VH-VL binders against Uncharacterized FAD-binding protein C1783.01. Designs and how they scored, part 7

Target 1, 263 residues: Uncharacterized FAD-binding protein C1783.01, of Schizosaccharomyces pombe (q9us28r162to424)
Amino acid sequence: YGIFAAPILDVRVLTNPGAVKRTYNLCLDISKYPLLEGKDWKIGGSFGIMPPNSDAEVLHLAHLLKIPQHELYVTKVLRTNGGRWPTIWGEDKPRCLYTSLYHIFKWCSDFISKPPTKSLIRLLAEHTLNPVEKSVLLALSDFRQDESYCRICTQSCVTLPDILEAFPSCHPPVDHLISALPQLMPRWYSISNDPSLANKRLEMAFTVQEYHSPNGQSRTGICTGFLEDLALAFLKARHDGSLANKKFTVPMFRGVQQNPFAK

## First folded at step 13 (VH-VL; from w1 with heavy chain F103Y)

Design z1
Fold by ESMFold2, look of step 13:
Structure z1 (fold): chain C 263 residues (1-263), chain A 123 residues (1-123), chain B 106 residues (1-106)
Amino acid sequence: as target 1 above (263 residues)
Amino acid sequence: EVQLVQSGAEVKKPGESLRISCKGSGYSFTDYWMHWVRQAPGQGLEWMGIIYPGDSDTGYNQKFKGRVTISADKSISTAYLQWSSLKASDTAMYYCARLGRDYWKGSYPFDYWGQGTLVTVSS
Amino acid sequence: AIQLTQSPSSLSASVGDRVTITCSATSSVRYMHWYLQKPGQSPQLLIYDASNRATGVPDRFSGSGSGTDFTLKISRVEAEDVGVYYCQQYSSYPLTFGQGTKVEIK
């Protein structure tokens, strides 16, 4: 199977204008989703959304890594030695890929929703020129001391860009960094309607997840932020009468309803 | 054709100032790190520091921090190494070297070197 | 800082000889490079990332190794191979070179 670009048919705002939490309902067109014979969609079933990182986050990371914006989009042929990299959907076999740094950072690498591992922080420390900055990164990566790492990286929602910004003398090799970053994972949602009645559409609701960076900036979860941006753009296009000229799609796939071999 | 062309040999006295240059051509000067490497007479190679000419981000080997200044003028594709007060121990050949950049194969070697600038500091 | 120790420090070889140069690091090295400095010249890149020949480098040069132990080999030495060979790591700042291996041709 693969990722399906489901068109958005409708958006409803489910929360009042003054509410602190924002909740939306999306209606997706699944009429062209490639279902296997005998399979169907069920109410309460699961499906996954494959959220990209925002362009702003990708461009910010590229700037911090000193990747010229022009070079970010250069396409290369890569040969893999096996495994499913760059996505969880790849075959576990050697392959040839056409891709770019932009594609890897946009769709494949999770540099925002997961804190950097101690091993990644050690890589950053080794490629840090300022000795004070290096000593701090070495202390955070020390396997004999977990308290500082947990307090700063895990509990304070620190991301890779946050570290690169705080440690400006850190210049890691980009290829090693890409290989060390975790893969971007899908987010799972429940179907809230019964599409088996030949409606050929799927409804779901989501609430925007917010949290604060170490500097107090408001941040949105990758998937719900992505979905909100689409929802607001759809609503604006509907208000302006421009829907016919625009495409709004959600990258999604059908979930496994139950593993028949699990106890 | 990538070329790094350095300024000519210098003979100086202790206490004098000096700035030597390295002009890069045949590539996007602002998109590659430039390094400085020292070789004292009869000795091996010693890494001194780096600059990214695009934003002038610099870094130093602690051995040379405070002894030299690394800078660049991107409008003329030129990197500089300078001393405010030379010592006899600064007598050496000085090379500029470009850090190679291949995001997919990795590695980051010094792929192109200048011809070197001999600096002699004597009374 | 990662210190690199080369062996031997110098050698004399005849044309056609096989030459082996080793580089040992005090800590693991992800990126190891080799350079040749011919007499009176600037260093030039020979091998990058342990085993990849740079552009224009003859196939008689080969590199191998990982972790802390790396090797440069010349399968059949030629007169033009005279000079000093250096290993260099790009895995931890400050960047460091080996002390060099001087190769003379008899």
Scores: ipSAE 0.756, ipTM 0.902, lowest interface PAE 1.2, mean pLDDT 87
Fold by ESMFold2, look of step 14:
Structure z1 (fold): chain C 263 residues (1-263), chain A 123 residues (1-123), chain B 106 residues (1-106)
Amino acid sequence: as target 1 above (263 residues)
Amino acid sequence: EVQLVQSGAEVKKPGESLRISCKGSGYSFTDYWMHWVRQAPGQGLEWMGIIYPGDSDTGYNQKFKGRVTISADKSISTAYLQWSSLKASDTAMYYCARLGRDYWKGSYPFDYWGQGTLVTVSS
Amino acid sequence: AIQLTQSPSSLSASVGDRVTITCSATSSVRYMHWYLQKPGQSPQLLIYDASNRATGVPDRFSGSGSGTDFTLKISRVEAEDVGVYYCQQYSSYPLTFGQGTKVEIK
């Protein structure tokens, strides 16, 4: 599979202004999606969206890790011995990758939607200079007792950036950190229209997922937050008359599983 | 060419203050951690602490915390190690060392060292 | 703190001898480095990340090991290899060095 950059053709806001839940409809242009011969889109089928982390989140993480701005974008050729890293859908084979730290953090590493593992917290503890901070991180990583970890990391929705902010003397090696982070996962959606009758357009609706961080900050889910940002930017560009000067795309790919409720 | 040039040897009496320096050149001084390492006469190497000159973030080996102050002046690409009151036990060779980094190979060695500053403290 | 113990503490070798130095850690080390301090000089990097030679280091130097046990080898010692060899870990603060291995030639 490759990732297809599907252009957004239209956005509709499905909820009233000020509603508690925000729901949008996206219309995507799939006319140029490279389908295998004999395959086609069908109602009730599935597709995946690969949500990137926002640039703001990537730059914030880089700042916390003391990665100089110019180093973040340096392109490197990586050789692998096999596996699907940095993505879960790549071929399980040795390969040559052109990438950067920015690309890894933007598209490949999940440092937002999942709490840090105890193994990751142990790595952070080992690279923490302040002994009080280190002792707290060691306690959180203790595999013999889960009470503190569950309360702080899991139930309070703590992220890696939250820990790095709370423990300023923590300076982990970036390569080890990347290897310990989970991969960004695609989010799967069902095709809700018949694209053959809609002139190779794919429609989907999504509701923005919200939660609160440990400091009370409102946060959105990675995928629905990404889609909302695109939707709002599209609507703003349409309102301002600048739509022709901008490109709005959703990174997606077709799934192989059939929805059993499809017509 | 990366170079770390330290200040000259010092002979001091107990109770005196001292600041020694390490000037970095040939690289982006503010983008690399700088470490201090001591070597008492006839002894091995001992890590003292670090500074990130870009924001002056510092850390210390607990053995030396309160005994020394690590600082940097990024406008002149210089790191400092400072004592407010020297003891005879502070007699040692002091080295600055740059922490090398390669985000892709995972190799964080002390890749460049200063020539050392001999500090002698005698009563 | 991860303690590093080198063996032997000192040795005397003839030119052409094979020299083996070990470094044992009290806990697993992911990043182990080796330095040579020649007489009257500052330390210089020899091997980084257990097995990689630093720029300009001759082929006769090699490193190996993982976990808690690491080895530095000199395949054929030369007179210029005299000095004290140190292992150093970058896996847990505080950073630590081995106690050193003094190598004399002759």
Scores: ipSAE 0.772, ipTM 0.917, lowest interface PAE 0.9, mean pLDDT 86
Fold by OpenDDE, look of step 20:
Structure z1 (fold): chain C 263 residues (1-263), chain A 123 residues (1-123), chain B 106 residues (1-106)
Amino acid sequence: as target 1 above (263 residues)
Amino acid sequence: EVQLVQSGAEVKKPGESLRISCKGSGYSFTDYWMHWVRQAPGQGLEWMGIIYPGDSDTGYNQKFKGRVTISADKSISTAYLQWSSLKASDTAMYYCARLGRDYWKGSYPFDYWGQGTLVTVSS
Amino acid sequence: AIQLTQSPSSLSASVGDRVTITCSATSSVRYMHWYLQKPGQSPQLLIYDASNRATGVPDRFSGSGSGTDFTLKISRVEAEDVGVYYCQQYSSYPLTFGQGTKVEIK
């Protein structure tokens, strides 16, 4: 179950300019997808997309953590004792990976989709210099104070960057922070067309999810934002005639679930 | 070679102001946290505070907050520790120390130290 | 604040002896370091992250431990090892040191 870079064949904007929500349809070429023997694309099945964090978010986080730019991109060899990759269905074995802090934040760490856990907030608190800020973070990390945590973190969709901005004297160790962050997970989509009848084309519609930070800044979902950026870039390239010189692909994989009652 | 060079010994009276310095060389001064550590005569090491010279972000041990000011001039790769009004109890050796880092190994020791500045405050 | 307590506070050893210094923390410590301050000198890094020798540190020095209990060992103490040893934690602000262990040679 490897990750396949599915070429984008077409993009359609399904909503009018000025619409409250933005909806797009992508046509993906899955003709070269390495299907396992005996497997086929089924309507009603699912596929996963592996979105990265945006460069803007990664660089912003790096800035908040005071990671120098030249260190952010330094390539390192990481040897693991185990782990599944690139999906949960991958073989659990030691890995040797060439990576960087940038790539870890870009592809591996989810610091936007979920509010920081109480455990993570505790870590942040321990590395906070201002005593007032520290006390607040400690209070938020207290398992006995769920109401405050829910109100401030979960209901407000507070992210790690939001916390770091709100508590400027917080300077966590980067390695510990990375280890404490959840893994960036695939986003699942349903197969709504029959690729076998559509020349091995996979049609997918998505609506861009929009959120607001506590300070009012607009943000998008990791995956839908990623897909929108691709969609817009594709449309621009098509418009200016540069499409042939650019490659637009979506990192995706076929799901394992099938609906036996699907037509 | 990484080096931290501190200013010379100081003899002061109570109530006087003082600023001592720590000049870093051999590395990117703006990219590493600088710490100040105090050692009273015959006593152990005591952490005072930190500064990030890149943006002058500072923090203090609450024991010293309000009595000392940590600053930096990145143009000359120099960190400062200053008092507006010295006390006899401020008599000590003062060290600047660089916080090393390895994000991959998770290492954050004081890897380099200045030679120390002896401050004597007496009537 | 995390308090670090070293044991013993002082010891006298003969050249070639084995020396053991312990550091106990009031809370779990992820980053523990050891420093040596020789007479009339600045502290110098000896062990980082509990068990790693700093550059130039002889192999007679070793560190171990995790959680709240850490140990520094000198397998064969030499005259040049005289000084005060400090443990230090970077797991929580404010940063703290142990009270020090003075090592003398008979």
Scores: ipSAE 0.881, ipTM 0.954, lowest interface PAE 0.5, mean pLDDT 93

Design z1
Fold by OpenDDE, look of step 21:
Parts: structure tokens; C-alpha cells; sequence
Structure z1 (fold): chain C 263 residues (1-263), chain A 123 residues (1-123), chain B 106 residues (1-106)
């Protein structure tokens, strides 16, 4: 979908073992990045990373939705009449896409980082079998119940899977759910070096974001967690001498943003 | 070929217990929701409840909750509807129906039905 | 619960006639289906998602509608079309059916 797979050239751990937060630095090869004509990398600008949802999260959601494994990976032809779906970087036009439910959940749907909308909660409520659970969800979806909804929204850690776990009799239709979920969006990072002076190497530092689910389980941010996994895998491969046999890339969003306000 | 075969007609008295069955074949029984639908004599169709045979997740129409139990034995691809104590008003034709699905088209119809089980409850 | 009201409750038509059945919902319905129950038989899927004919369904059957109003049409009714037609919604639990429309042939 126009994502540039930027090779990882180097990984550094910037925090000590046992630190409260984990910070890494990645060196990316952007020599082959398809820059638009007349555009260049500039310090103070930004670049986007398009992270996928983890396999664990996707499979967990699929389980909650009772999607059989063999159906999850079935490739289907999806024809659209217009728009940019399932991505935001394509042209607004009709499309013929080969995809799967797995692929949609992994690369297209944000069911972790965004709080559920009232409309989504309403959808969930309408497809809830237990009347008590349904009533609770309906109350949450009601505009007049702003306090309750705000409470859920302010808890940035509440996700669709958390709701489905909390309301086990909720079984929404998958197509409607997918339509109601926001698209996965690029995560933007600042350019802190001049790639033109650094042999087209882009340096990026990131700190792993950590959250706790309502049940106390620890979670990471979609992007920072994804990047950490890559970083650790890279370090492991380097350590055991298998780096040459493996490919480590970061999915970069197509497009570079120069900060127009940077003076 | 997908088939739903239900147990035979039943004649019972009020207060008696009863379990009727619906056996699925020709598809993965554990992967599809099974519904029960009632039709009283000369009346329309009424949704009773649902079960996912894979994990026996069940739900009921509140009208029937507490009076009937829906269950399944996935080892023999069979769903059940049972009463602990029948009433005369339970006299009806009972259908099992599979909920079809197409995630891409957004389709969730009852695509296959059993032949029905007639339950007659009279003194 | 979403209530579905069909109109008419019954009708008598001659072979070759056009038949129209409507289904009105108390709330918006995303998933509407039609079933035909022939005399002495189980219901069978006729139309799914308002406008799609089920496998084996003749092209004389058509469905349309959205929101709260749905319509089933038979362009040229045949003797084999006798039975009771039901609309059904899957948009909200509990699932509900219309009261049915009995179609007879004169």
C-alpha cells in the first residue's frame, strides 16, 4: 500500500537494565526512500511509521469474535466504490483489493489505541445477549450518560478487547465492527539528524509506552511496542551471528513532513 | 451438503420434561451459531435462543429464559433444546436454524433449517 | 425489541400477478432477510440483506429497502410460491420476525 520498508542498520539501547522506561535508538537506511520531487529530509521535520497490530492482539480479538482460524486467513477480493480505505495514503478511487480478515485487523483497524466511540458501543450493545450487559452498554452509549462515557474515554487503556472480555455475551457482526473501527494511523517522529550529511541514515529514538488494562495486564503502545520487538530481535540476531540471514525493516509511511513553523 | 436433522415428534403431558435434538452435518458444527425458533400452531415464527457449539456460549430470548435450556454436544454435532416442566402453551413446531455468515458481504441469515420437531403438550 | 410489521397479512393473487409485501421496522435495521415457508415445510431463506436472492431462488423474486422500510416483490407469482413470507432482522437482540404474509393463489 505504498509503505517503504526501511532497513534497520543499527540498534542501541539507551537506557540501563532495570530502568523504569525503556528507550532505544534505531538507525534506518533511507537511501531508497521514494522522496517526492523537490522534497528532502530536513532536521525538525517528521516522518511516519505505520505499525501493525501484534499477532497476539489480532488473534485474541479473533478469538473474542469467534472467528475460526481457517477463516481468518482466507484471502478475499474486496471491491470498493471509492475512498481511501483501507489506508489513508492512497488515492480516493475505487479499488480491487486482495485481503483477509487477519490482514484487516493487523494493518488497517485500530482497536487498541483509540477509545471506542459511542456509536461503536451502541453497536456492541445491540448485539449483546445478556439483558443486564446490554443495558450497561446502552447506558454507556447514551449521550445523556456523558459522565460514564467520559470515564471510559479518559481511561485510555480501555480497548475493544477489554470491552468484549468484560461483556462476554456481546457478539457484534464483524463487518459492521470493522466499519466502525478507526483506521490505523501512522505514528510520527521527529527528524533529529541530517540524513544528507549522514549517508542517508535516519536516527530515531523512542521510548516504549506502557499501559495497564483494567484487569491489570501490562500493554505497550502499538508503535513503540512494535519497534521494541524489532529492536530486540535485531540485537538477538546480531548477538548470535544470524543478522546477515535476516531482514529487519521498519514500515515507513510514504511522505516526509517538513515543519513549516520551524525557523 | 449442509443438513440439519431434528428428532421426531413428541407427545407429552404438562409437567413432563423433554429434550429435543438437532444434528448438523456437512459443515464444521463448532464454527457456526445454532438458533432455535418456535412456531405455535397457526402462528408466526418466534426466536428462542442461540448457542455456539464450539464453546457452548448461549443466549436466550427473555420470554423463554428460565423455562428452556439450550445446549450442545460437539462430539456428535448435536444441539439440544430442553424443558424441565412442559406447559400446554409449549405446544409448537420447533426449528433449529444455522446462522450463516459472510463477513465480506455482511450477511447473517438463517441459511439452513431443520425439518422441525412437533411438540404437543396436552392433558 | 425491534418489531417488524408486514403488510398485508394475507393476499390472494392469480398466477402471473405481481405481488408486493412490505416490512416496517420500529428501528433502523442493517440486516433484513426474507423467508418463505411453504405449506407443511420448514422456512427457507429467500432474500438476504434486503436485496440478495438466496441460492436457487428464481429471479422473479426481488427485495429492496433500507432503514425501517423493506419490500419483497414477486414479478410473476406462480403456484409454487404459495406459503407464508416472513421478514427477519439481525440488527438487534432479541432477533425478531414479522408476523408473516400469507400468499394464496386464486
Amino acid sequence: as target 1 above (263 residues)
Amino acid sequence: EVQLVQSGAEVKKPGESLRISCKGSGYSFTDYWMHWVRQAPGQGLEWMGIIYPGDSDTGYNQKFKGRVTISADKSISTAYLQWSSLKASDTAMYYCARLGRDYWKGSYPFDYWGQGTLVTVSS
Amino acid sequence: AIQLTQSPSSLSASVGDRVTITCSATSSVRYMHWYLQKPGQSPQLLIYDASNRATGVPDRFSGSGSGTDFTLKISRVEAEDVGVYYCQQYSSYPLTFGQGTKVEIK
Scores: ipSAE 0.854, ipTM 0.941, lowest interface PAE 0.5, mean pLDDT 92
Fold by OpenDDE, last read:
Structure z1 (fold): chain C 263 residues (1-263), chain A 123 residues (1-123), chain B 106 residues (1-106)
Amino acid sequence: as target 1 above (263 residues)
Amino acid sequence: EVQLVQSGAEVKKPGESLRISCKGSGYSFTDYWMHWVRQAPGQGLEWMGIIYPGDSDTGYNQKFKGRVTISADKSISTAYLQWSSLKASDTAMYYCARLGRDYWKGSYPFDYWGQGTLVTVSS
Amino acid sequence: AIQLTQSPSSLSASVGDRVTITCSATSSVRYMHWYLQKPGQSPQLLIYDASNRATGVPDRFSGSGSGTDFTLKISRVEAEDVGVYYCQQYSSYPLTFGQGTKVEIK
């Protein structure tokens, strides 16, 4: 889906044990990055990371939606009539792709980083069996009730899975749900070094974002959590001497943004 | 071949209890929602409720909530509809129907139906 | 609940005639299906998702529509098409059916 797998050359932990926040630095090999004509790596610009949803989150969602495991991984031909979905790049055009529900949820659908839209909540409400639960969801989906929506959904960092767990009689149709979910978009990071002067090495520092679910469970951001997992796995492999037998890559969006104010 | 086979006709009196059954075969019984639909004599179709046999997740039309219980025994691929106390107004043909699905096409019709169970409640 | 109203409630046609049945919903329906219940039989799926013929359904049957208005057409009605036709929505709980359209042959 328009992703460049950038090899990780090095990982550094920038924060001390016991720090309030965890910060890492990754060194990426961008020597083979397909830079578009007329585009350059410029300090002050930005590059995009394309994180997937974790397997745990995907499987959890599939479970909540009662998607059988044997159907989750089945490859099918997906034909679209237009747009960019399930990609986020290129021209608006019909697509023909081989994919699975698993892949769609893992790479194409953002059901964690953003609260469900009112339209999505309306969809959920319509497919809720319990009248009390349905009424609550309908109220949340009402455009005239912005305060309630903001308080419960946005401020509480409520996710689709959280809602489905809180409203157990909600059983939305999967295809409609997928269409209602926002696309999983790249997370942009600043270009802080000139790879042309550093042997085509791109340095990226990131701090792990942490938040709590409505039930108090600790969670990390999709991208920073994903990157941390990679960082830790890399460090572990380096420590035990298995690094040479493993491949660590970061999925990068095929495109860089330039600082419009840079000369 | 997918088949839904329901239990035989019942003749009951008001106040009696009853459980009718629907046995599914030819597919993974635990992976598909099973619905119950009622048809009173000379009337149209009325949705009663739903069950997911895999975990016995159930839902009801509010019109019937509290009067009927939907259950399933996945070990024998059978769904049940039961009354604790029948009324004359419960006289009807009762159908079980499987909810089909195609996630890619977005299709969810009742693709297979049982033959129906006639329940007659009279004094 | 989404109410479905069919028109007409009943009709009588001659073999070979064109038959049209409509179904109007009180709100927008994404998933509309049509069933045929032949005399003394269980309902059977006829059209799914407004316009798709179920397996084994003759091409003389066609469905169309979107939003709140749906139509079932029989281009050349046959004796075996006698029964009651129902539209049904899966867009909102509780699931609902139209009141039915009885089709008879003269």
Scores: ipSAE 0.897, ipTM 0.961, lowest interface PAE 0.5, mean pLDDT 93
Fold by OpenDDE, look of step 13:
Structure z1 (fold): chain C 263 residues (1-263), chain A 123 residues (1-123), chain B 106 residues (1-106)
Amino acid sequence: as target 1 above (263 residues)
Amino acid sequence: EVQLVQSGAEVKKPGESLRISCKGSGYSFTDYWMHWVRQAPGQGLEWMGIIYPGDSDTGYNQKFKGRVTISADKSISTAYLQWSSLKASDTAMYYCARLGRDYWKGSYPFDYWGQGTLVTVSS
Amino acid sequence: AIQLTQSPSSLSASVGDRVTITCSATSSVRYMHWYLQKPGQSPQLLIYDASNRATGVPDRFSGSGSGTDFTLKISRVEAEDVGVYYCQQYSSYPLTFGQGTKVEIK
């Protein structure tokens, strides 16, 4: 679906243990990357990574939404009337695909990286049983009261799971929720080397983004956390000699962005 | 086959306590929301509250909050509606109803209903 | 709370007649359902999500509508269709029903 699984050739840890920030460098094999016609790898441009939500986050959300485990993985035929959803690639057309709620939450829905929209909060409010909780959510969703929304949702990095935990009487319909959630988008990284001069190897350095939830729990960015997990898994496999028996790939968006001002 | 079977008719006096039951069968009782709906004599349907038997998560119509308690025993697939002190105005037919769902089609109807429990409260 | 108002409150039809019942909501409704309560029975699901017939429901029943206005139609009413019809919304708590439409056969 417009995703290229780039093999990881090497991983380097660029920071020492105990560093405030954790930084890694991945070497990706892009020899088979399907470049679009007229596009090439140019330093200063960017490439996209398509990270999934972690299994932990998906299962947690499913739990909060009271989706039975056995139903989460049931394959269904999803039919759309138009657009590109649940993908961000391809033509704007009706689609028919086999998927599951798990896969939708895993690969298609962004319920962590962006604050819930006022519209989404309104939806949540409408399906909140406790009148006090409902009133609070309604207030947050009020377009006339931006200060409260900005302070609570944007400044505090509040996520959908955070809201659902904070308002336990909120039980939104899952289909409507899925429709209201933004699509999981590629994370873009700068092209810092010329793969054509480096045997089709793409180097990418990333720093793990960390933030705290309203309850103080540490969280990582979707993409950087995903990449860190891959990096650590790779290093572990290399250390124990099992690397040859394992496949490590990074899901890359099938498209590169060119910078007209790139060197 | 999905079935909801409610307890029998009740005749009570004001001030008495009462608990009526709704037993579900033919489906995973813990995975579906159960609702209670009231119908006063000759009147329409009125939503009372809701429970998720899996974790006993409950909610109420504010009109009935504080006067009724909704609970469930998942070990016997049974939901309950109870009063600590009945009033004459509580005279009605009470229905339990399962909330159906289709996450893909966006369907959340009351797809199955109990046969109803008639509660008569009179001095 | 979202209020649902049905029209008419009651009607009398002959067998074979076309019957139309409307349900108007005070605000937009995403999930609208119709139920039939036959005399002496529990309500039963008739139409879900405005236009879908429940299992076992004859094709003479149809539903339509969106937003605030919904309609239930019976193309050819039969004696067994006697009862009270209710619309119901699941878009906002508290859940609410219309006041009901009583359908009788002449």
Scores: ipSAE 0.852, ipTM 0.935, lowest interface PAE 0.6, mean pLDDT 93

